# Miniprotein binders against b1l550, part 250

Target 1, 279 residues: b1l550
Amino acid sequence: MRLPEELLERARDIHSEAPSHRIKLDRVGSFGLKVPVEFKGFLLLAEADVWVSLPEGRRGVDLSRQVEAIYELSNPPKDPFSLCREAAISLLEKLNYADSSGVSIRFDAPLQDGESLKYYGVEISSIASDEIINKIRVEILGMTACPCTAELIRAYKSSEIAATHTQRSLGILEVSTKAEHPDPDKLASIIERAMSSPLRTYTKRPDEGGLVIRSLSNARLAEDVVREMIHLFLEEFGHLPEDTHILAAVRSMESVHMHDIYAERSFSLDEIRKEISSH
Key: E = the ipSAE of ESMFold2; O = the ipSAE of OpenDDE; V2 = 0.75 times the mean of E and O plus 0.25 times the DockQ between their complexes.

## First folded at step 23 (miniprotein)

Design ms3 (at its last look DockQ between E and O 0.91; V2 from the best seeds 0.79)
Fold by ESMFold2, look of step 23:
Parts: C-alpha cells; structure tokens; sequence
Structure ms3 (fold): chain B 279 residues (1-279), chain A 82 residues (1-82)
C-alpha cells in the first residue's frame, strides 16, 4: 500500500525542525546496507554504511535521500572504490546542510591460491568535507614461526635440527590518504610477505612440509612482522602524499599461549621517513 | 538549483581525477596530465557556480581540490621533462 502523495503537504516536516537540545552530531546515518559490487570480475555482496554530520539546528536527517546517494551509484554493480568515493560526494550534494559525509564499504576479496581461491577482508571508506580522505583497511591471515623457541631448540642439541611453534597471525594495514585507495591486493601481498609463510586453502603432504620449512627460515616476532610490513609498504607506496597515515598491526593467535598478542605502529609518511633517515 | 549544478561539475572533475589515477597506474603520464587539466576546467566552472550560490563550504571544498589538482599537474609535468 502506497499512501497518498497529498499527505506530504499536510504533515509536519519533522527532520527540518530545530531539536529540543541544540547539540550537533558528528555521524547520523544508515548502517548495514547490502550493496552489490564488482571486484576483479567477481560480483560480491558488500556491506555499506553511510552518514553525514548534523548541525545543531537541525532535528533529523532525510534518511531516504541518504540511502539514495549510494544506491543510485550502485546499480549496475561496479567498482567498490569509485562507488565509495563518489557516494561520499553525492551525500554532501543531497544533504547540503551537512558539513561532512562518510561512506564505508566492506567485503571479502578473492585471491588466487593455487587451484582455488582464498579470501581476505577489505574495508574502504571515504570522508568528504573540505577535503576528501580515502581510507582502506586490509586484513589477511598468515603463518608466523617463533624465533625464540627456534633458537632454544638449536642451542639445546647443537645440531642442524630445526623446530619451533607456528601459529596463524592476522596482519592489518590501514591507510588514510587524499590520493586514491591503495590496491588491496598489494596491501595483502605486503602483509603475507612480512609473515613467516602464507596460509593455504588446502595443501598436499609435500607442500605442507615446504610451508613449515619456509616458515622456520623466516621466523619472526610479531614486532618484526610489523617492522617488515612498514618496510615493504614504503617500497610500494612511498610515493603517496606525505601526510598519508598508516597503521600496521599484527594479532598473533599464539599456539602455546591461551591468549593473543598484538603489535602495532601508526605513522605518517613524513614522520617515518624522518625516523628512518635519523639512523 | 545552483548548488546541485556546482556539485555535478565537481563530480565530473572528480571522475576525471579517478581516470587520471587509472592512467598513472598504466604509466600513461601524458594522458593523465591531460585528464587533470580537464578536471581543473570543470572545477573552475564549479567554483563560479558555487560563488553565485554563496555556499562557503562548497567554495572551500572546490578551492582545495583546485590547489591539489594544480600540484599534481606540476608533478606530472616534471616527470614528462624526464
């Protein structure tokens, strides 16, 4: 049932009124929208959040116009990055009382893994105000091998026998920049290369042995994984604007502990270059 | 609505900037510079309309994008010289 259009002339425009308490709000939006996107030839179901700022003199947001901003751009399904950036601009146009807008889009990205696919997490966002800031977060699992235990075992037998504990570790890169969103596959690759070994969807016995041997030859502390992620990031993305902000982090699901451990570093490109150049 | 018209020119410019990014990923520096130059023209149109509308936030947004685009054009011209 559709209500008569003439009711719009008779009803109060609630959202345009002043609120009882004149307090501005930073984010008012619609969260958990389902949006189809096309990524590398795959049609994926993504989750999206959209929001705008709300000035202290305005009671509410026109939520239908807010949702319209992203849905108009999402059909037919297209590249999630341009969708994200363009929807943020469209929000400011459609809700022009706002001084800022934001869009987030989350999906699991496919990645070739031998004869099969594996997936890693991607969340992109764009915040539009006087400037447009593009942010991407990539999460991917890898394998880490403990160098402390490896050294103890080596010293115990004074032999060429090598062993240590290994575990799954979640690597995280977040990048905020005025330039385009970095390629998520490149971010995922940086994270995997910083780990002791990649994780596979499945392996055959000879391949399992090879992964273990590789992980031991690249045994790294969680702290060293973060440092390696930063090094590799600078090689690939050091050309981004100097005020680009990065967070590099690792959460290790330690096989010999009841708890996870976590390491992280945040920095701007300008900041880290000065740090490195100082020795 | 002049505010909506200004945003349409701004969006056109932003799409040209995104195309410039795509071209740079392919190594097409001269073509990317051409896209940035066209984006600048669209941004100047958007600015004129935004000034007529008196929208100060939109004016600031467009002006900041113009400055950034000019910096990119200068950077790309440096690369083209060798």
Amino acid sequence: as target 1 above (279 residues)
Amino acid sequence: DPVREAFKYFMEAYRLIQEAWRLLRKGDVEEAAEEYEEALEKLEEALEIAKEAGNERLIRMIKKMIEWVKEWIEELEKKLKG
Scores: ipSAE 0.693, ipTM 0.907, lowest interface PAE 1.3, mean pLDDT 88
Fold by OpenDDE base, look of step 23:
Order: C-alpha cells, then sequence, then structure tokens
Structure ms3 (fold): chain B 279 residues (1-279), chain A 82 residues (1-82)
C-alpha cells in the first residue's frame, strides 16, 4: 500500500525538527547494508556501513539518502576502494547539514592458494570532513611456532630442528592515510611473511610436512611477528605520507594455554622512522 | 545550487586524483602528473564556486585537497628530475 502523496505534504518533516536536546552526534547511519563490489575479478557481496554527523539543531538524518548514495555508486559494481571514497563524498553532498561522513565496506578477500582459494578479512573505510582519510584493515591467519619450547626440547634432545608446539595466529594491519588505500594483497603478504608459516586450504602429505618444518625453522614469538610486520611494512610502504598511521598486531591462539597471546604497536611513519634511526 | 555545483567539480577532481593513483601504480609518472594538474584546475574552480556559496566546510575541504595535490605534484617532479 502506497500512501497518498497528499498525505506526505501534510506530514511534518520529523528529521528537520529541532531536537529536545541540542546535542551534536558524531555518527548516524545505516549499518549492515549489502553491496556488490568487484575485487580482483570476483563479484563479491560486501557488508557496508554508511554514516554522517548530525548537527545539534537537527533531530534526525535522512537515512534514505544515505542508502541511495552508496547504491547509486554500486550499480554497476565497482572496486570497493573507489566506491568507499566516492560514497563518502556523495554523502556530504546529499546531506549538506553534515560536517563529516564515513563509509566502511567489509568482505572476505579471495587469495590464490595453489589450485584452491584461501581468504583474508578486509575492511575498507573512508572518512570525509575537512579532509578525506582512507583506512584499510587486513586480517589473515597464519601459523606460529614457539621458540621457547623449541629451545627446551633442543636442550633435552639434540636436534637440528627441534619440535615445538604450533598454533594459529591472526595478524592485523590497519593503515590510515590521506593517500590511496594500500594494496590489501600486499598487506596480507606482509603478515604471512612475518609469521612462521602461512596456512594452506589443503595439503598433501609431503606439503604438510614441509609446511611444519618451515614453521619449526622459523619459530617466532608474537612479539617477533609484530616487529617483523613493521619491518616489512616499512620496506614496502615507506613511500606513504609521513603522517600515515599504522596499527600492527597479532593474536596468537596458543595451543598449550586456554588464553591467547596478543601484541601490538600503533605508530605514524615519521614516528617509527625516528625510532629506528636512533638505534 | 552552487553548493552542489562545487561538489560536482570536487568529485571530478577526486576522480582525476584516483586516476593519477592508478597511473602511478603502473609507473606512468608523467601521465599521473598531468592528471594531478587537471585535478588542481577543477579544485580551483570548485573553490571559487564554494566561496560564492559561502560554504565554509566545503571551502576548507577543497583548500586541504589543493594543498595535498600540490604536495603530490612536487613529489613527482622530484622523481622525474632525479
Amino acid sequence: as target 1 above (279 residues)
Amino acid sequence: DPVREAFKYFMEAYRLIQEAWRLLRKGDVEEAAEEYEEALEKLEEALEIAKEAGNERLIRMIKKMIEWVKEWIEELEKKLKG
């Protein structure tokens, strides 16, 4: 049933009314939208959040315009990076009362693993205000081997490759920059290379053995993984603006404990360069 | 609406910036510089319109983007001379 248009003219615009309390809100929007995106030749259904700020003198946000903004740009499907950036700008255009806007797009990114696929988690965001900031978060699972247990076993039984416990570890890189979103595949690669070994979707027996041996030969603490991630990041992305902000983190799901081990470092490129140069 | 018109020019400029980024990934530095210069022209037009409209937020946003584009052009020029 469609309401008669005449009724719409008589209805008060509730959203444009003064609120009971004149308080600015930072984010008001629609969360959990589904939008199609094209990524590396794949058509993916991504989850999206869209929001704007709300001034103190306005009761509500026109949510329909927010949804329209992102869907207009998503048909036909395009890359999630340009979609995110352009949608953020479009939100400010459509909702002129807003001082800031934001878009976040989340999906599992396919990654080639031999004849099969593995994946990593991606969240792409753009915030528009007095400036446009692009943010990307990549999460990928790998494997770590404990060097401490390896050392104990080596002391007990002399072996070139000491046995140790292994576990899955989640590596995280989050980058915020005024420049283009960094390549998520490169970020995922950095995380995998920083761990003892990558994970595989499937392994044959010889391949599995090789993977484990590699892990044992590259035994690393969670702390080692984060430091290596930072090192590799600087090598690959040192050309980004100096005010670029990075979070490098790892969560190790320890196999011998009930709890996880977590390590992180937050930094700007200028900060970390100064730190490294001082040593 | 002058504000919408200013946003139109701004969006066009930002698409040019995105194209410049694409070109840079391919190693086409000279072409990227041209895209930045065109983006700068669009931003300057956007700024004039935004000033006429009196939209302070949009003015700030455009000015900031102009600053960034100029910095990026300077960086590219250094790479081309080196």
Scores: ipSAE 0.816, ipTM 0.943, lowest interface PAE 0.6, mean pLDDT 92
ESMFold2 (binder alone), look of step 23: mean pLDDT 84; pTM 0.811

Design ms4 (at its last look DockQ between E and O 0.93; V2 from the best seeds 0.77)
Fold by OpenDDE base, look of step 23:
Structure ms4 (fold): chain B 279 residues (1-279), chain A 82 residues (1-82)
Amino acid sequence: as target 1 above (279 residues)
Amino acid sequence: DPYKEAFKYFMEAYRLIQEAWRLLRKGDVEEAAEEYEEALEKLEEALEIAKEAGNERLIRMIKHMIEWVKEWIEELEKKLKG
């Protein structure tokens, strides 16, 4: 049942009314939208959040306009990076009372693994205000082998390749920049290369054995992994603006403990360059 | 509507910037520089229209973007001369 259009014209615009309390809100929007995106030749259904700031003198946000902004740009499906950036700008245009806007798009990115596929988690965001800030978060699982246990076993059995416990570890790279979003595949690669070994969707027996041997040969603490991630990141993305902010983190799901080990470093490119040059 | 028109020019400029980024990923530095220059022209037009609209936020956003584009052009010029 559609309400008569005449009634809608007589209805008060509740959103444009003055609020009872004149307080600015930082983010008001729609969360958990589903939007199609094209990524590396795949059509994916991504989850999206869209929001704007709300001034103190306005009761509510025109939520329908927010939803329209992202869906207009999503048909036909396009890459999530341009969608994110353009949608953020479009939100500011459509909602002229907003000082800032934001878009976040989340999906599992396919990654080729031999004849099969594995995946990593991606969250792409853009915030528009006086400046446009692009943010990307990549999460991918890998494997770490413990060097401490390896050393104990080496001391006990005098083996060149010491047995040790292995565990799944989640590597995280988050980058915020005024430039283009960094390539998520490259970020995922950095994380995998920083760990003892990558994970595989499927392994044959010889491949599995090789994977384990590789991990044992590259035994690393969670701390080692984070430092290696930072090092590799600087090599690949050192050309980004100096004010680019990075979070590098690892969560190791320890196989011999009931708890996880976590390590992280937050830094700007300028900061970390100065730190490294001082040693 | 000057406000909508200014945003139109801004969006066009930003699409050109995105194209420049694409070109840079391919190693096409000269073509990328041309896209940035065109983007700069669009931003300058957007700025004049935005001033007519009297939208301070949009004016600030355009000015910041102009500064960034100029910096990028300068960086690319250094690469092309080097």
Scores: ipSAE 0.743, ipTM 0.918, lowest interface PAE 0.7, mean pLDDT 92
Fold by ESMFold2, look of step 23:
Structure ms4 (fold): chain B 279 residues (1-279), chain A 82 residues (1-82)
Amino acid sequence: as target 1 above (279 residues)
Amino acid sequence: DPYKEAFKYFMEAYRLIQEAWRLLRKGDVEEAAEEYEEALEKLEEALEIAKEAGNERLIRMIKHMIEWVKEWIEELEKKLKG
């Protein structure tokens, strides 16, 4: 049964009241929303979070307006990047008491892998306040081969047979910028090229052998992978604003260890260029 | 409602900026500059409406976007001449 409409006229507007404790909140929102998006011809079910800041004098957020801001723009399904950016702006319009708004959208992106597909993780966000900041995080698996073990095996009786342990490694690039979100496929490509070899959805034995041999020829520490990711990133995205912030990281699931190895570097474009030019 | 009307012009301008990004990906520099110029016109209209509404946060937001768009127009004009 639907409640009588006239009750809305008599009920207190709880969310517009002042709170008992006048404390500003940074993020108040609806998290885990399901939204359809269209990416590279694929219709994907993405997960979204929406939020706004809440000033000290306001008790609550009108949550239905938050959901409205993104769902109105998500039908029909559209490009997740424009959806993300536009929804952040729409939140500020609909919730005029907020100083800032934010939207994040997460999905698995398809990537051509020979005659098959593989997937990598994408999370985009847009934060709107006096400025609009666009952020993207890409995660993709690759293969790494340990150079330390390779050198020990080479030195052991100086054999012509190369060997070392190989493992899956998760590469991460995260970019925050005033400009357009970077293309996730280009970020994924940078990560894969920084690894010893790519991973495939499936391979036949001759192809598997080739991947392993390639990885041995490109043995790299997790630290080396991070450095290579930064080098390749600068080649592709050096045109972004100087205050663009990047995080480059690798988590290596080492096959001969009980634990993972992790390496990361955060920097702005201005910072890293000064660092490189000082050598 | 001037607050909502200013946001309408701001969103129209932002969509033009997004179109300019798309055109730049195609290498269409002159067309992208035209889109930025149209966005600037929409932003200037949004700014006057936002001043009428007296909303300081929206005024700052629009002013920052105007500054940024002007910088991009200047950069694209350099590319077209050089």
Scores: ipSAE 0.686, ipTM 0.905, lowest interface PAE 1.4, mean pLDDT 88
ESMFold2 (binder alone), look of step 23: mean pLDDT 83; pTM 0.801

Design ms5 (at its last look DockQ between E and O 0.93; V2 from the best seeds 0.72)
Fold by ESMFold2, look of step 23:
Structure ms5 (fold): chain B 279 residues (1-279), chain A 82 residues (1-82)
Amino acid sequence: as target 1 above (279 residues)
Amino acid sequence: DPVKEAFKYFMEAYRLIQEAWRLLRKGDVEEAAEEYEEALEKLEEALEIAKEAGNERMIRMIKKMIEWVKEWIEELEKKLKG
């Protein structure tokens, strides 16, 4: 049942009133929205959060206008990156009392894996204020093999065939920039290439031996994985603005230890270039 | 409303910037530069409207984007004639 429109004309506009306590809020929004997106030919159901800042003199956020900012742009379904960036701008227009706005969109990105698909995690966001900053976080699982154990086994057995323990590792790249969001497939590729071997959804017998051999021949410490991720990132994305900020991290779920290993490095492009040029 | 009109020109400019990014992914550097130049024209129009309206937040936002677009144009011109 829809309420009569005449009643809405009589009601106070609670949201435009001053609050009892004049305190600004940094993020007031609608979280967990379902939005359709088109990503590389796939129609996906993504999860989105939208928010704005709320000045100290305004009691509440106009919820309907806030949600309109993203839903109006999501029909017909389109590229999640353009949707994210444009919705952030639209929020500032529709909620003109806000000094800043933000949109986050999360989805599992399909990635070709032989004749099947695998998926990796993507979260993009756009924050609009005096400037517009675009952020992307990619998480993908891979395989790492311990180089210390591999060398010990080789030396002990005097064998050409190396052996070591292997484990799943979660690689993370996070990028904040004033330019376009980096391609998540390229970020995922950087992470996988930095590891000992990719993880597959399944393997056929001819490929199983090859995957194991590649993992053993590319044994790497978690620290080495992070360093390699940074090296590969700079090769692919070194052209981004100098103030672009990156976080590179790996969490390794060590198969023979009680504890996870975690390594990370955050930096701006100008910072890392100064560091490299000093050596 | 002048503020809404300024946002209209700003969004048009931003869409041109996104098109420039798309063109750069394809290697179409000259076409991307043209899109950035058109975006700059739209941003100057948005700035004029925002100044007439006296909206300081819009003015700051538009000025920052103009600064970035000029930087991006400079980088592309260096590539074309460097």
Scores: ipSAE 0.732, ipTM 0.917, lowest interface PAE 1.1, mean pLDDT 87
Fold by OpenDDE base, look of step 23:
Formats: C-alpha cells, structure tokens, sequence
Structure ms5 (fold): chain B 279 residues (1-279), chain A 82 residues (1-82)
C-alpha cells in the first residue's frame, strides 16, 4: 500500500525538527546491512554499518539517504576498500548537516589452503570528517605451543622435540591510517607467521604430524607472538605514515586452563620505531 | 549547488588518489606521481568552490588532503631521485 503523495506534502519532516534536548550525537545510522562486494575474485555478501554524526539542532538522521549512499556505490559490486572510502565521503555529501561519517564492512575473507579454503575475519572501516581515516581489522586463528611446558618435559626426559600442550590462538591486527588500507592477506600472513603454526582446513595424517612437529619446534608464548607480529609488521608496512596507529593482539585459548591468555600492544609507527631504536 | 560541485571535484581527486595507490602497488611510481599531481589540481579546484560556498568543514578536509598529497608526492620524488 503506497501512501498518497499528497499526504507526504502535509506531513511534518520529523527528522529536521529541533529536538527536545539539544544534544549532539556522535553516531546515528543503519547497522547490519547486507551489501555485495568483490574480493579476490569472490562475490561476497558482507555486513555493513553506516553512520553519521547528528548536530544538536536536528532531531533525526535521514536514514534512507544513508542506505541509498552505500547501495548506489555497491551496484555493481566493487572492492570493499573503495566502497568503504567512497561511501564515507558520499554520506557527508548527502547528509550535509553531519560533520562526520563512517562506514564499516565485515566479512570472512577466503584464503587458499592447499587445494581447500580457509578464512580469516576482516572489518574494513573509513571515517570522514576534517580528514579521512582508513581502518582495517584482521583476525585469524593459528596454533601456539607452550615453551614453558616444553622446557619442563625436556628437563624431565631428554628429547630433541619436547612434548608440550598446544592450543588455538586468535591473532589480531588493527591498523588505522590516512593512507590506503593495508592488504588484509599480508596482515593475515604476518599473524600466521608469528604463531607456532598455521591451522589447516584439511590435513592427511602425515601432514598433521608435520604440522604438530612444526608447532613444537616453534614454541611461543602469547607475548612472543605479539612481539613477532609487531616485528613482521614493521618489515612489511614500515612505509606507512608515521602517525599510523596499530593494535597487535593475541588471545590464546589455553588447553590446560579454563581461561584464555591475552596479550596486546597499541602503538603508532613513530612511537614504536623510537622504542626499538633506543635498545 | 556549490557544495555538491565541491564534493564532485573532491571525489574525483580521491579517486585519482586511489588510482595512485593501485599504481604504487604495481611499482609504477612515475605514473602514481602523475595521478597525485592531477589529484592536487582537482583538490585546488574543490577548495576554491568550497570557499565560495563557505563550507568550513569541507575547506578543512580539502586542505588536509592537499597536505597529505603534497607529502606523498615529495616522498615519491625522493624515491625517484634515489
């Protein structure tokens, strides 16, 4: 049932009215939209959040215009990075009362694992205001082996490869920059290389044995993993602007404990370079 | 609408910047520098329009982007001379 157009002319624009309380809001928008994106030759259905700031003198946001902004740019489907950046800018154009806008796009990124596929989690964001900031968060599971238990076992019974407990660990890299979003595959690779071993979707018995042996040979604390992630990140992405902000973190789902072990470091490229050069 | 026009030029500039980034990933530094220079021209046009429109936010955004692009060009020039 379509309401008669004549009625629309008589209706008050509720969103443009002054609010009862003159308070600015930081984020108002639509969350959990589904948008198609093209990523590495895959057509994916991603989740998207779109928002703008709301000035104190306006009651509500034109939500329909927000939705239009992202869907206009998503047809035909394009890479999520360009979509994110362009949508953020478009939101400011379409909603001229807003002083800031933001877009976030989330999906599982396919990653080749031999003849099969594994995946990692990606969240791509862009915020537009007096500047444009691009943010990416990558999460991927790997495996860690405990060096402490390995040392205890070695002390008890001499072995070239000491037995130890292993667990799944979630590695996280979050990067905020004025430059292009860093390549998520490279970020995922950094995380995997920082761990004792990667996870595999499918392993035959010989391959499984090799994977475990590798993990045992590269036993690492959660703290070791984070430090290695930072080191590898600097090698790969040291060319980014110095004001680029990074969060490196690991959550280890400990197999011998009921709780997880967590380690993180937040830093700017400038800060961490100074820290490393001072040692 | 001068504001819409300013955003048009800004968006064009930003697309050129994105193209420059693509070119840089391929190792095409000289071509990337050309895209940045073209982006800078578009940003300057956007800035003039934004000034006429009196849109302070957009003026700030464009100025900041101009600063970034100039910095990026300078960095590329150093790479090309080295």
Amino acid sequence: as target 1 above (279 residues)
Amino acid sequence: DPVKEAFKYFMEAYRLIQEAWRLLRKGDVEEAAEEYEEALEKLEEALEIAKEAGNERMIRMIKKMIEWVKEWIEELEKKLKG
Scores: ipSAE 0.560, ipTM 0.856, lowest interface PAE 1.0, mean pLDDT 90
ESMFold2 (binder alone), look of step 23: mean pLDDT 84; pTM 0.814

Design ms6 (at its last look DockQ between E and O 0.91; V2 from the best seeds 0.79)
Fold by OpenDDE base, look of step 23:
Structure ms6 (fold): chain B 279 residues (1-279), chain A 82 residues (1-82)
Amino acid sequence: as target 1 above (279 residues)
Amino acid sequence: DPVKEAWKYFMEAYRLIQEAWRLLRKGDVEEAAEEYEEALEKLEEALEIAKEAGNERLIRMIKKMIEWVKEWIEELEKKLKG
């Protein structure tokens, strides 16, 4: 049932009314939208959030215009980076009362693993205001081996490769920049290389054995992983603007404990360069 | 509508910037610089229109983007001379 258009002319525009309390809101929008995106030759259904700020003098946001903005740009499907950036700008154009806008797109990114696929988590965001800031968050699982237990066992059995407990660890890199979103595959690679070993979707027995041996020979604390991530990031992305902000983190799901170990560092490129150069 | 026109030029400029980024990923520094220069021209046009329209928000956005593009061009020029 479609309401007669004549009724729309008689109805008050509730969204444009003054609110009972004149308070600005930072983010108002639609969360959990599904949008198609093209990523590395794959057509993916991604989850998207779209929002704008709301001034103190306006009761509500035109939510339909927000949804329209992102879907207009999503047909035909395109890369999620340009979609995110352009949608954020389009929101500001369409909603002239907003001081800021934002778009976030989340999906599992496919990563080739031999004849199979593994994946990592990606969240791409863009925020438009006086400036356009691009943000990307990458999360990928790897494996860590504990150097402390390894040292204890080495002392006990005098073996060249000491046994130790291993666990899954989640590595996280979040980057905010005025430049282009950093390549998520490169970020994922940095995380994997910072851990004791990557995870594999499919392993044959010889491959599994090799993976474990590699982990044992490259035992790392959660703290080591974060430091290595930062080091590798600087090597790969040192060309980004100095005001680029980075969060490097790891959550180790310890196999011998019921709790996780977590380590992180937040920094700007300028800050971390000064820190490293001072040593 | 002057405001709509200004936004059009702004969006066109930003697409050119995105193209420059694509070119840089391929190592095409000279071509990227050309795209930035074209983007700068579009932004300058957008700025004039936005000023005439009195859209303060868009004026601020354009000015900031002009600043960034100029910085990026300067960085590329240093790479090309070195």
Scores: ipSAE 0.803, ipTM 0.935, lowest interface PAE 0.7, mean pLDDT 93
Fold by ESMFold2, look of step 23:
Structure ms6 (fold): chain B 279 residues (1-279), chain A 82 residues (1-82)
Amino acid sequence: as target 1 above (279 residues)
Amino acid sequence: DPVKEAWKYFMEAYRLIQEAWRLLRKGDVEEAAEEYEEALEKLEEALEIAKEAGNERLIRMIKKMIEWVKEWIEELEKKLKG
């Protein structure tokens, strides 16, 4: 049943009323939207969140216009980065009472893994206000090998055998910039190269042995992984604007501990360059 | 209507900026600079309209984007000389 449109003249416009408590809200949105995107020739069904700020004098958000801002741009499917950025702009245009807007789009990105594929997590966002800030977060699993235990074992009988515990570690790079979103594959590559070894979709025994031996030969603390991620990031993305902000982090799911190890560093490009140049 | 026109010029400019980014990924620096310059022209038109409409938030947003585009053009001109 479609209701008569004449009711709009008689019904209160609840959203445009003043609220009982005049308090500005930072993010009012529609979360968990399904949107189609095209990424590297794959058609993916991504998950999106859209939001705007809400001034203290307005009771509610026009929900249909909010959702319209992203869905109008999502057909035909296009790359998620353009969709994210343009939808954030469209939100400010369509919801004229807001002074800021945001869009987040999440998907699992395919990555070549020998003759097969593996996937890593991507979340992009664009936040529009006086500025448009583009943010990307990439998460990918790798393998780390503990150098502390490796040294104890080496010292045990003056052994030439490198051995230690290995575990999965989640590497994270998050970048905020006024320029284009960084390529997620390059971010994922930086994270994997910083680890002791990548994880594979599957291995056969000789390949599995080689992977483990390589990880033992490349033992790294979580702190080392973060530092290497930063070094590699600067090589690849040092050209981004000075005020680009980065977070580099590792969460190591330690195989011999009851708990995880976590390391992180956040910085701007100008900040980290000064720090490195002072040594 | 003037505010709607300003947003249309702003979005057109932003799409030109995105095209410039695509061209840079291909190594087409001169073509990217041309797209940035077109975007700047659209932004200046958007700014005039936004000022006439008295929309202060949109004015600040357009001015900020103009600043960024000018910086990006300068960076590309350095690369072309390089």
Scores: ipSAE 0.688, ipTM 0.904, lowest interface PAE 1.4, mean pLDDT 89
ESMFold2 (binder alone), look of step 23: mean pLDDT 84; pTM 0.812

Design ms7 (at its last look DockQ between E and O 0.93; V2 from the best seeds 0.79)
Fold by ESMFold2, look of step 23:
Structure ms7 (fold): chain B 279 residues (1-279), chain A 82 residues (1-82)
Amino acid sequence: as target 1 above (279 residues)
Amino acid sequence: DPVKEAFKYFMEAYRLIQEAWRLLRKGDVEEAAEEYEEALEKLEEALEIAKEAGNERLIRMIKKMIEWVKDWIEELEKKLKG
């Protein structure tokens, strides 16, 4: 049943009223929306969040308008980056009482893995206020090999044993910038190259042996994986605005421990350049 | 509605900026600079309309984007010389 539209003229507009408690809210939105996106020739079903700020004098958010901002732009499906950025602007237009808006879009990105595909996590967002800030977070699993145990085993009385513990490690790069979102494949590549070895969807024995040999030849502390991620990031993305903010992190699921190891560093491009040039 | 019209010009400008990003990825520096120049024209239209509407938040947003676009144009002009 559809109610008559003329009732809208007689009903109170609850959302535009003043609230009983005049407290502004930072984020009021619709979370977990399903939106279609086109990424590298794939049609993916992404998950999106949309929000706006709410001033102290406004009781509620026009929910249909905020959802409209992203769904209008998602048909036909298009790349998630322009969808994200444009939806954030559209939110400010449609909900003009807000002083800021935001959109997040999450999906699993395909990555070629021999004759197969593997996937890594991507979350992009755009925050619009006096300026537009574009943020991307990439998460991808790799393999790390412990150099401390490797050195101890090498020094062992029967030195022919070339071994150490290896484990899955989750690498994270998060970038906030006024420029376009960085290419997620390049961020994923940086993370994988910083690890001891990439992980594969599946391997046959010769390939599996090769991955293990590579990991042993490239043993790295979690701390050094983060440092290598930063080094490689600066080579690829050092041209971004100087106030671009980065977080680089690794969570290592240590195979011989009951707990994980975590390392991270956040910085702006300006900050890290000064730090490096001081050595 | 002047606020809606100002946002229209702002979105047009932002789409031109996104096109400039695409052109830069292809190495088309001169064409990217042209897109940034066109975006600046649209932003100046948006600013005039926002001022007529008295929307201070939108005025600040447009002014920040103009400043940023001018910085990009300046950087691209340096590359075209050298």
Scores: ipSAE 0.685, ipTM 0.904, lowest interface PAE 1.5, mean pLDDT 89
Fold by OpenDDE base, look of step 23:
Structure ms7 (fold): chain B 279 residues (1-279), chain A 82 residues (1-82)
Amino acid sequence: as target 1 above (279 residues)
Amino acid sequence: DPVKEAFKYFMEAYRLIQEAWRLLRKGDVEEAAEEYEEALEKLEEALEIAKEAGNERLIRMIKKMIEWVKDWIEELEKKLKG
C-alpha cells in the first residue's frame, strides 16, 4: 500500500525538527547494507556502512539519502576503493548539514592459491570532513612455529630441524592515509611473508610436508612477526605520506595454551623512520 | 545551487586525482602530473563557487585538497628532474 502523496505535504518533517536535547552526534547512518563491487575481476556482494555527523540542532538524519548515495554509485558495480571515496563525498553533498561523512565496505578478498582460491578479510573506509582520509584493514591467517619450544627440543635431542608446536595466527595491517588506499594484495603478501608459512586451501602429502618443514625452519614469535610486517611494509610502502598511520598486529592462536598471544604496534611513517634511524 | 555546483567541480577534481593515482601505479608520472594540474584547476573553480556560496566547510575541504595536490605535483616534479 502506497500512502497518498497528499499526506506527505501535511506531515511534519521529523528529521529537521529541533531535538529535545541539543547534542551533536558523531555518526548516524545505515549499517549492514549489501552492495555489489568489482574486485580483481570478481563480482562480490560486500557489506557496507554509511554514516554522517548530525548537528545539535537537527533531530535526525535523512537515511534514505544516505542509502541512495551509495547505491547510485554502485550501479554499475565498480571497484570498492573509488566507491568508498566517492560515496563519502556524495554523502556530504546530499546531506549538507553534516560536518563529516564516512563509508566502510567489507568483504572477503579472493587470493589465488595454486589452482585453488584462498581469501583474506578486507575493510575499506573513507572519511570526509575538512580532509578526506582513506583507511584499509587487511586480515589474513598464516602459520607460526614457536622458536622457544624448538630450542628446548634441540637442546634435548640434536636435530637439524627441531620439532615445535605450530598454530594459526591472524595478521592485521591497518593503514590510514590521505593518499590512495594501499593495495590489499600487497598488504596480505606482507603479512604472509612475515609469518612462518602461509596457509593453503588444500595440500597433498608432499606439499604438506614441505609447508611444515618451512614453518619449522622459519620459527617466529608473534613479536617477530609484527616486527617483520613493519619492516616489509616500510620497504613496499615507504613512499606514502609521512603522516600515514599504520597498525601492525598479530593474534596467535596458541596450540599449547587455552589463550591467544597478541602483539601490536601503532605508528606513523615519520615516527617509525626516526625510531629505526636512531638505532 | 552554488553549493551543488561547487561539489560537482570538487568531485570532478577528485576523480582526476584518482586517475592520477592509477597512472602512477603504471609508472606514467608525466601523465599523472597532468591529471593533478587539471584537478587543481577544477579545485580552484570549486573554491570560487564555494566562496560565493559562503559554505565554510566546503571552502576548507577544497583548500586542503589544493594544498595536497600542490604537494603531490611538487613531488612528481622532483622525480621527473632527477
Scores: ipSAE 0.794, ipTM 0.936, lowest interface PAE 0.6, mean pLDDT 92
ESMFold2 (binder alone), look of step 23: mean pLDDT 84; pTM 0.811

